VHH binders against Twinfilin (twfA). Designs and how they scored, part 5

Target 1, 335 residues: Twinfilin (twfA), of Dictyostelium discoideum (Social amoeba) (q869t1)
Amino acid sequence: MSHSSGIPASQELISAFGSANTGDVRLIKVVIKNDELVVDQKLNVQSDFETDLELAHSVLQKDSPCYILYKKDDKSIELTGYNWIFMFFVPDNAKVREKMTYAATRGNLKRELGASHFVDEIYSSNMNDFSKKGYQQHKLHQESEAPLTMEEQQRNDEKEQGLFVGGGGSGMHVHGISFPVDSDASTAVSNFINKKFNYIELSVNVDDEKIIFSSSSNIDIEAISSKISSTEPSFHFFRYSHQHEGENLDSIIYIYSCPDGSNGTKSAPVRKRMLFSSSKANVEQLVTSHNVKIDLKLEINSPSEISEESIINELHPPKVEEKKAFSKPSRPGRK

## First folded at step 1 (VHH)

Design j3 (framework vhh_5j56_2)
Fold by ESMFold2-Fast, scan of step 1:
Structure j3 (fold): chain B 335 residues (1-335), chain A 127 residues (1-127)
Amino acid sequence: as target 1 above (335 residues)
Amino acid sequence: QVQLVESGGGLVQPGGSLRLSCVASGFTFSDLYSYAIGWFRQAPGKEREGLSSISSYDSGSTSYSDSVKGRFTISRDNAKNTVYLQMNSLKPEDTAVYYCAADFEYSGWLDASYDYWGQGTQVTVSS
């Protein structure tokens, strides 16, 4: 069954833990390298276990998940050696695949070393939780609060976030999907903002987890439909220079295209479409972070939905005049 | 022996509500730091469609497809080792066999890469 971690503990790690359990080692930092759990570093006992928690803090790298096997000062009642704390650091900004791999491997690591050695567990994305003060906070939480279900934790987290609270669980996003921007894509956005090109296309490299450059050019509005793939999701920025009611306007149009196969063409897999969809806001931010306003945002399923007429109708909706035989004067008011 | 068993399907009128249950055995939600449970559906002659997922990440992050967003809600009960799909404002177009699936690598995506699948439960929306 593939739910069992395929990542084993190295023989060195097993031996190091056994020796540490009866020896002078305070902590072992464990990382995944070459599909194996390995010893990254070991630090010896310096003081009491609460004071030595600063050593746990000192071995953390802000952007990298790791496990810390942390030895207490009290001995096990049933087992030879000391009681241990199992620490798992998962920073929010770590790569999604790294976070997944470390989380999936946690159970196997405890099993291979002997789960009974670990009398306490600390799981956090915050480096400060792996310190003397963090441990004291951890103990207060254990004493003051009954354990919450995952549903109850989700509700509390949603309330605390504020920005995305509510909707009765209508749900919407995948956490941690904020891709870095490739240098060519950043250059294309800059060239678009500086009016070197009136059109750019961006994409997502799903393997490298980054926003990438596809094309840039100066086009007429009649050419926009031909630039959009009928089978692959894509992002487009177009500066539409035109006249409306006697004024010269430069309207910035942001197009997200996600072909769904409804017109009989083959669509991209659901996973790829969700990945692109979740990147819409981040791609939008590449332009808006430069204090540039987007005048029109379009989400389409087919290039055929884009035309000069459809764009003009969205930018400048026709005024539906309800012609009343009589207009009754409203009483004038002052500001 | 990971197994997922769906229940709660049946015949319902348009505009009605139905709650599907997915009972997991062979693992417990509380024992895993990384997993995703997803709901999928497939109607005759159509490709399988991902609808919603709930993950162990970020205290139960959820995801929904555009076709069900605002109408369907995914939730879990760790004590019962069960994931639910609450379906409101049901339409004839929602008629399909509904599947529960588990992914222990936490892909977070609603696609065919899920590791374990239930047998499915039939939902028919008809007057």
Scores: ipSAE 0.000, ipTM 0.154, lowest interface PAE 14.3, mean pLDDT 76

Design j4 (framework vhh_5j56_2)
Fold by ESMFold2-Fast, scan of step 1:
Structure j4 (fold): chain B 335 residues (1-335), chain A 127 residues (1-127)
Amino acid sequence: as target 1 above (335 residues)
Amino acid sequence: QVQLVESGGGLVQPGGSLRLSCVASGFTFEDSYDYAIGWFRQAPGKEREGLSSISGSYGGSTSYSDSVKGRFTISRDNAKNTVYLQMNSLKPEDTAVYYCAAGPDYYELWESEYDYWGQGTQVTVSS
């Protein structure tokens, strides 16, 4: 992905999936057009779900990647509507750019539609895997591998949902997964809350999927940008003590930094970026669970986006009497 | 950087079984959310064929080519930093040099996207 924001599902796709989840639609073919996930085709239920798999085969184009949202005949135990199969077709001879874009977007699509609706997944470069015979072979392979319990499958679904959740709570209808928190990170948050330090940095251990402590100190606002890595995602809390309109304020600023590799700089691996993005709500809760309000939340791609001026302008937007010229957005994380 | 070493090849009778191992160095499967390991094979005079992959992400999602579905099983042992390919019901047509390769987690069995390759291990299925 060349941009920090994921490719979103169109409102038409979200509406179509919602209607299909309780209606007569068997499959929805999804493609990326104009940086948006859109409905390419919808086909109605004709027979049982295994027989209708030939419909999935019929909508594939040999050289073009696509997603197929395929509805089963059984209903979810815990969710409203049917169980679905998430299908991702990526032919070997598709352009590398398109293969990369579709691969990077698959998790975002599942997340926006609700990952828990998808009880099975088929990812293949072979058109024959998207057929009744292909599905039967898929089931045979699942039987030969160690079976997952319902709890393990639910954990995997929640973890997948967490890894691909961007933009905080937007589009979420269920409670997010809870990330374990290291004792040093909890101590750092307490030290921040009780004003021992006016700055802390937290991170995520990607193998343990655990929120961990990086650093704590007392800094001036001018030093904030120097604390932020230009190559790795990170979380920062800063207490900005200042005067505004004659009042003394202690503003709590929460910064999520995610370098995206723009300007030719190295970006963190995509899974690490997605894990950090999905954990930002849990990191936020570490502070807000102490009945403390966060006054400003910022998402940035580079330390250069943070300055005293940019922070003051976000906390206390200036009043503008007259507008002229075209303004370039300069506020990181607010799009 | 990343190195991969295959082992476990050899001569086996038709209908027999064989387990290949791929030991990775330069990264660990517990720490690697960005790499998948794929198994490929190449017989003399034929193109290289993708067989199976296992992701480095949570749960180790797997994929298989049609020619080996139901016969081959891919697995990993994170403590040993090793990926295995269990090969059952072997046929003479399975005779090839078998390679393991490391590539981006999201590219599956696309040969062109695998950046690191082992030296290969010979599997011969004959009576």
Scores: ipSAE 0.000, ipTM 0.143, lowest interface PAE 13.4, mean pLDDT 75

Design k1 (framework vhh_3k1k_2)
Fold by ESMFold2-Fast, scan of step 1:
Structure k1 (fold): chain B 335 residues (1-335), chain A 122 residues (1-122)
Amino acid sequence: as target 1 above (335 residues)
Amino acid sequence: QVQLVESGGALVQPGGSLRLSCAASGFTFSDYSMRWYRQAPGKEREWVAGISSSGDYTSYEDSVKGRFTISRDDARNTVYLQMNSLKPEDTAVYYCAVDLYEWSDTYGFDYWGQGTQVTVSS
């Protein structure tokens, strides 16, 4: 499921948003302080919605990420109160840890306030995008973009999970965070792509915030579960050579494992879990940047979730309806 | 505002069965794995069972494996523990837990319910 920092919204923020939703407040600037989402600034309605966007620009600090909850002039059709825009400013020169913390917390903030209140989203590293002119360009791009296919929508969702900063609902995309890659990790990926090894494991060095190499080998599918830690997050690429319906297939499987303590094991520190979840798209790109397609992407909480049967069921889903989910692979297969 | 409320604990005879329920609120239930723990008088709290956020994967402490079954109903924001073939040594207060990712360099902080008492005695 979606990884979150777990940083909660303060009661002041929840109350302020509720009051603003029917009151005179135009925007609420939200920042993370003392491991909590708090109100930094509130500005009242001064003019119409588009003119007041200059207020959003005015509260930004060039080197500091923030969220801006921006109230529109039109009311919600299904909820009490106004429609809102969710704004996330993430400057390129902010510290990587800070950018990751804000990116990981974005979903929790929307969830606690009620995602349905937010009918539009603006994500950018450029302060000028949080202005009347920036909004007009945003709207022009929304009107000119072709509707996304299901595949494109899934790709956008995956990019958001991997710390791409972009408007998943609006077509505005900014690459806000990229992890440096150790040379040994790059070499391991090349060896995997060139079929020297059918399995590699990559990790993240927490102190350096860098993707690093853990292991490489040639394994049978029966060995894969034993390669995955039950206590530490990890990334795995496996080339599964097999036969299906008379055809010989080489399927590339990408596994992200993040143990969450459901097996009674202690979970890794929050910062480490956030670093790994935030880097999973960068790790994926180490393979896809070589024009190699990943056939199956799995996110798991335990090595026990991986077996030959679970992998085959995800790669080649059976056409079975009305079966209980407890013994089946939980991840939707790619079509 | 995270709340976990356990129910279903009772006095039962050895060999009996009970179903415990844990009603969750204040977080997106379907996004998180859920766990059951128990604590007997004078003993440390021990993990009993866990279920993944998807519900597809379950895990159990060895002494309860084959006798207990954990399940979840995301439409009702509830996790269940079906307890069969109960033994006197299963007597404990049973707790529901969720690990919401807390910002810190320390290990994740679990949110706990108040517990429900299970007594297995003749």
Scores: ipSAE 0.000, ipTM 0.304, lowest interface PAE 13.1, mean pLDDT 78

Design k10 (framework vhh_3k1k_2)
Fold by ESMFold2-Fast, scan of step 1:
Structure k10 (fold): chain B 335 residues (1-335), chain A 122 residues (1-122)
Amino acid sequence: as target 1 above (335 residues)
Amino acid sequence: QVQLVESGGALVQPGGSLRLSCAASGFTFDSYSMRWYRQAPGKEREWVAGISSTGDSTSYEDSVKGRFTISRDDARNTVYLQMNSLKPEDTAVYYCAAGWDYEYLPSDFDYWGQGTQVTVSS
């Protein structure tokens, strides 16, 4: 079966939604009947939108999927009419074919009514989620279930795979993975330290569990972002020669990049990200073991986080210099 | 923002065991059915196992029934796939998905993870 069912919204439903969008209707219950999306029930505004959520609960049937188009009290700033919540109730004990048909039709319903009208979505098999208490719990979960940081995810994965020993939760110091370093990588680090190149990129060979060489060159700061992969984790050292407050500085910048897919790009497999994350201290030691100080350490998820401005701001945070004007000529008029 | 992250994939010998994990964030985890799918090179993605939002119901593809067990930990927003008696034909990238029920076809899901590679070879 195709992803989209092709089941259309009835003209009655389209008209009812249009009228509800500027009128007194609080919710429209939508069901699939005779291969079309139809209005099953309409209920008018009785109180504020959170209190009226009990109306959404009241129209649910325990074993039958349905959609509820639920009107909020605030109006759209972009579109004519109110902001809406798109609700899809899909009970576990509904027939498999019925569940599949409703899920495949969801996109068609939103598209035909105008997806931009729907500022929030509630999808649940639990009737209690379609109530004032359920909505409040939904908001709390949305706020409290922040995405795991890459570090938290890597720690959990390392523990599960047995790669992480003696470490764990908050307050623990754990040993990172120390990989052998390929001769080409060691040569690249030496060339960087001896100022033959102002930029080097290092990687990890996942199969051999070894730090390897990727590239070396002399670049301007404007080129740094273009050197960093948007999809693969990587390590970068850059010597930034610049002038600040009349002084000539050579600042060493260490960049660990680990794309996590948050910007819509494909991320590397978790195991690869885990191995790179665990190696960042080992890679850092390749430079610091030569008594070379790293002036700035950056961990990024996207090349877009790196710019000349962002680097200068991190190396040299702006100082608020108060321009002290010479005394205003208002003193002679003092009472 | 919805995110699903699979982990636990590895190279194992035939007859071995492996546990996959899928960490979920950005949605009300306990309101969604969770599923595992797999895709071998050059083949379509196929459904492997599913668990209902309440955890009361589980379902499996016939070739993995009795060997694989799906479970969930709603306190940790995680779904697991315990794989026992692994065979070379189980070699695939394994994907986690959140959806409306626990027996849905792959094309009907809104939320997918990036996948984790399982290789079963001597």
Scores: ipSAE 0.000, ipTM 0.191, lowest interface PAE 13.7, mean pLDDT 76

Design k2 (framework vhh_3k1k_2)
Fold by ESMFold2-Fast, scan of step 1:
Structure k2 (fold): chain B 335 residues (1-335), chain A 122 residues (1-122)
Amino acid sequence: as target 1 above (335 residues)
Amino acid sequence: QVQLVESGGALVQPGGSLRLSCAASGFTFDDYAMRWYRQAPGKEREWVAGISGSGGSTSYEDSVKGRFTISRDDARNTVYLQMNSLKPEDTAVYYCAAEYDWLGYDESFDYWGQGTQVTVSS
């Protein structure tokens, strides 16, 4: 269970939004600069909210992602101030990592400003969607969406608000990015699957946006912790040959490590951690696409979390029913 | 304008095959994971199959594994669902969805089609 830190909103942005919410500002353009959400531009109310949508179009830059916080003319019933539209522009020619950074930061931006202020959202790669005509098309598209049951619609609304719904596993899983795989990395995966090596390490080259090879070897389980970096995120596949309850097992373990600095070591920059986290599913699928089952998936933030004992406990958890059947009371009350 | 248009739905006998198509427009297709969902009468919508933006990764609901195959043609902005060994319980309206594949957080931007009806009966 590693915690990934979001990119925070600047105090200037929080203050500017608060003032805009009861004042004369129509829109605030927000960008990510030096791992912080900052105010890029503010424009005042000139006309009604639909006509002023041309101001949103005017602040877009063809090659640069941004958020636009766009104020409506109607006021919130439950909150102080106006209703807002959250706009998210992601141009096609932006780097994948930059697109990911802005998408990954959207939820934190809304939470820090108060998600309930935003009654509508517009996401597009097309500048023309951020205009009066674009808004009209957005509304028509929303009305033409596939029919949903009341429960499905509530689930979608909760998902859009960043709320969690319970229901037999992760119903709100985001899809990762799928980077090209370097030939050395593909070779390492093949060698792992064909049992030439029982261990491989893969990484991401941030600049080239590729899954790359780090190392391969044959190791014992005691050596695995020493293979994992304490400062850099990394991906590891290990084939653990062992005996359990009289059976010989050949278990495939997938480890994603993302050091977060919680143990006193420095962590990688937020952007790099987000990129590796986003690639987690793609890296997993390099093995599972060969019809190989992964028996255990671990997400850690320190090499110290990996031991033979911790792996065995995850692969072969103790039976819960046995403890309940024996009705063991808490330590207080025993004589 | 983002649009997804499904086609290929038909009435087929048990054991038959169908290929569904979903034509996408108005967004950068390669950046999106594509998913197929289905909804039977009186039931909730359920996920069926998925393919990553690069096309390198596919995933399936357990009841359709080995019978259904998802694929994509990025040059034509189209995703396909090849359905083999169809069963009466596969009867549903099938929907195409586009999910932004670059997301690394618990959020997605989804686009949906209008659906195509598949009926499996004798």
Scores: ipSAE 0.000, ipTM 0.154, lowest interface PAE 10.5, mean pLDDT 77

Design k3 (framework vhh_3k1k_2)
Fold by ESMFold2-Fast, scan of step 1:
Structure k3 (fold): chain B 335 residues (1-335), chain A 122 residues (1-122)
Amino acid sequence: as target 1 above (335 residues)
Amino acid sequence: QVQLVESGGALVQPGGSLRLSCAASGFTFSSYDMRWYRQAPGKEREWVAGISSAGDSTSYEDSVKGRFTISRDDARNTVYLQMNSLKPEDTAVYYCATDYFYEDLGSWFDPWGQGTQVTVSS
């Protein structure tokens, strides 16, 4: 299940959309103010659908994310009222925290207004994509992809007696965020790689939008759980020196901890947790860019999920399995 | 987990050629459409080219049609942009992206990393 911001649509927005869906409003600009989705601007129909797209461009602010609910001229086949385009503008200059807050709120906005009203979606950091010319490029791109759908349709028609086992993919992935790295954090990573310390902790400064240093030390595996916050998200690298089947091994363990409050513990705000989660790949790259292999990646919600037994079981499982993502460790005493 | 890393940008003379690469990781690359964008100094970012997941459908912005070619190598999880007959107006930072919505955090995120700088100058 994906995270949401918990930010609701205002009653004014819900009412405005309902009225616009059967009325004379062409677009509604929606922003987040005081932890609520609110109407920023409403513009009435001035001309046809394509010509009025310049109104969408005109309401954008270069450095501020927003949503634009844009009404088409055609009516819904399934629902009462018109078909709409959902537009999400995310400028490069917006703070990552704002980008993530708007991104996390998108699903809730569509849900509260009725997702089926939105027959097309435009997501861009480029203001020019929210214009008549931008929409024409969007349509041209969609039409250039149409031959694949048509070809697949023709293949299905030709193979009536065959079993179709194909499927499409869905974009259910978060993109990694690349933050600047503070000099102390870079020094800590170098000290870890050069074996000065067998443990380092890194964090993210939400206000400055950079990866920062928290701590470094030499610890035994029994101490790892005590280093991890029960309330704040954090990143940890640990070099576990041990013997397995007569061999001396130095295994590098990358731990991402994100207490989410689901077990009744206090958690960081959703936007902070999303920021840390999106930085996992960037933090991983700080070690792997030095040609150092990470042997185990763990994602946990509580320090209690980390133990010597759980780490050994993940590093040396009875069955050989290729791990390319964070693994959840076994909870102590669970079978 | 999704990561896109652009490379291949350089300083070239007008009329020259460059090939840009975008290395993808953390998702099933062959299942997604891939796109190239660019941003010139002091300008907004613009869409340049797109390629379908199957690789048999491509699309281009009008100013680059006939000069640029997008392609993909699914075995290497890489998308390419071959740029020929380069003009000073092509000077920009080039970015790759996918046009699928990312739902793991219930939202769309800007997938664009540092990009790769292309400068066309005499």
Scores: ipSAE 0.000, ipTM 0.150, lowest interface PAE 12.8, mean pLDDT 76

Design k4 (framework vhh_3k1k_2)
Fold by ESMFold2-Fast, scan of step 1:
Structure k4 (fold): chain B 335 residues (1-335), chain A 122 residues (1-122)
Amino acid sequence: as target 1 above (335 residues)
Amino acid sequence: QVQLVESGGALVQPGGSLRLSCAASGFPFSDYSMRWYRQAPGKEREWVAGISSSGDRTSYEDSVKGRFTISRDDARNTVYLQMNSLKPEDTAVYYCAVEPYYDLWSDYFDYWGQGTQVTVSS
């Protein structure tokens, strides 16, 4: 029974996977060509599955997204054949259309081949993650991640079902689509983390599809609204030093602003808004990759939504408030 | 601004037919695969049908295969769902969607329409 949508797997790919599932093939590299998922190349088993991960690294092309179907050494207890790892490589310098097409097609490929064959998933923009060392880091990350609450698990399941047909997937192993970062932007992030500035603004160069530096300064919370454009999308990090219930706190706030045309405000062109939206996780990772925790993430459509009161209420909800699964409605204005 | 507007939903008798339309704007429509989903009261949203960017390939959920047909008109930026031999279990709000990219912060509903209600009852 087929649950695929959009770009289908070629019959050659389906047959090749079936043969590989009981044969000597270690990996199958899959690409999208002529609106179809096709076999790009196959490599045979040479050693144990962890050692052979270097073969996965060897078939990657720096500028081209691809999927790798990677066969493990252990067999399925309920299905015919081996357990597999589903790998999705999406390089930072691929064009946005290609990144979007491959990301959206992930679920279709897994379902057409049988999602139950894939017991693990690796999604990354970094070629080094598709190696023995990368796999070891992947396992450590799986072990170190805190269990999701019931609400968070439901959120991830609903979101993934909306993005991809069949919905089960593993959000815990997905790396966001990332853009290259300009050196000035990297410097600004370092300066923010090292407390040289308590505020930085980052942007996206839409032609080059890279994260760029906009501004840095030391500001009071009263000034933050004035730093945010009312017409252009933008990213902001602010270190909010404040006192709450007798304690001195140093909270890191990440703000994504994207005027969406609601309330009569003119929005940026759709391509620009899409590129900024797709970069939210990339920009977040610029800070979190330094082992720095973000205490509050805000998505706004207007500078007027940001105030000291609104920030305090989000950081320190009223005592009697019950835990919320979402702060956004099911049909928000942003992707 | 990306916008999807569904229309064509109605009350219809079992065995009847309906054609749903989805008008798309704000993105390069001909470059994207389009999909239809539905959601019945108390149930999760389920995928119904998909069509490739070229229109050469279509796919369907098993329960609708042979009864529903997805098509597109790129000159009009519109995707259609022709529904034949309707059953009471087809009663749902039907949504069209453009094929999204994965983003850890994204809200995929920015690329979903408002929905159109289909009720199959005698």
Scores: ipSAE 0.000, ipTM 0.127, lowest interface PAE 15.6, mean pLDDT 76

Design k5 (framework vhh_3k1k_2)
Fold by ESMFold2-Fast, scan of step 1:
Structure k5 (fold): chain B 335 residues (1-335), chain A 122 residues (1-122)
Amino acid sequence: as target 1 above (335 residues)
Amino acid sequence: QVQLVESGGALVQPGGSLRLSCAASGFTFEYYSMRWYRQAPGKEREWVAGISTGGDYTSYEDSVKGRFTISRDDARNTVYLQMNSLKPEDTAVYYCAADSYLEFDYGSMDVWGQGTQVTVSS
């Protein structure tokens, strides 16, 4: 994810997963050691998929977060090898720092291994959910909960997020804090809203902790990727005029870019990444406070993740859906 | 439990000085950037000063630049705000806040203190 800790998967982990995907390994337990995702344990297939879930339970440590890459018995229809379950165990009594590190690294792990291999996800603070009985309850909930509205899914996501760093009575969760906004930045937002420009870029002055203006122009969708720095975090608003199902639409796209070095690009200093990340909501509010709706929010690590195809797919997915939070493409530069 | 506790607020005369302290417990303090905010009666909370992990970078709101200095002591899990040349306009409740360098899209990484009252009056 763009909130990435910058923690990469080890070459041993990447190789182990590749071999397991066509071989006899049932699960790979992954932990973070020395700022690297590493293989902690590998266990081979012993029985059928559901029975072997007791192996997943057996590798958990009650006080330590971990990921478990769990292989199913059915094969992928589009990819070489088997379908997998991505398991994330995050115990309530783990240290706040560990909870945050593992949560920030989850997206990067899935991305580096290929998110499409993972057809299901089990995320829990309860060790019993990583067992045959736990999986049977998970399966029952999948069958009874479909279909869920976007609001219901968002509510469930918010409850799960509470396991990481608090909220809901475990420390203060405060909103409504805004960085000061430079007058040029406010002017640029007004010009964007009044359709003087269909594109603006905003930044943060690290020393002053102010939202500042970078650029404004009128561009075609083809030019958007070229406007985004590959080395510096940045914020972008773009009004995408297009046709969909016979209607002419002006969709407002909000892009937060935070290069994390994972693709061989230089990472910005940690302070700068933190200030940009913490100002995402404040920058969004500069537009939404004018009663303007943002139709798509994207969070990216690289300009290559943005294309006309990726934007259209996010705006108009096969099932009608509006993103309520920043959305990251499953893979960079979908073809 | 995760806590931030501010101290040092007092009544001071214009032109005076005061040092605020914020003691952190229940989390790994050195991995968090620290900020000071203030809120005067009838106004929204405003950012005052910030300090990065390790203390290499500091930043200030324009109205306090040259008068306030933020610093941290990671060995003591404490952040400080040294306030000099105080003005009546500096009267507010002062809050410290901690932000992780590992911020997420969802949920708040902010940890806030209870605040300490600073009154600048003759």
Scores: ipSAE 0.000, ipTM 0.124, lowest interface PAE 14.3, mean pLDDT 75

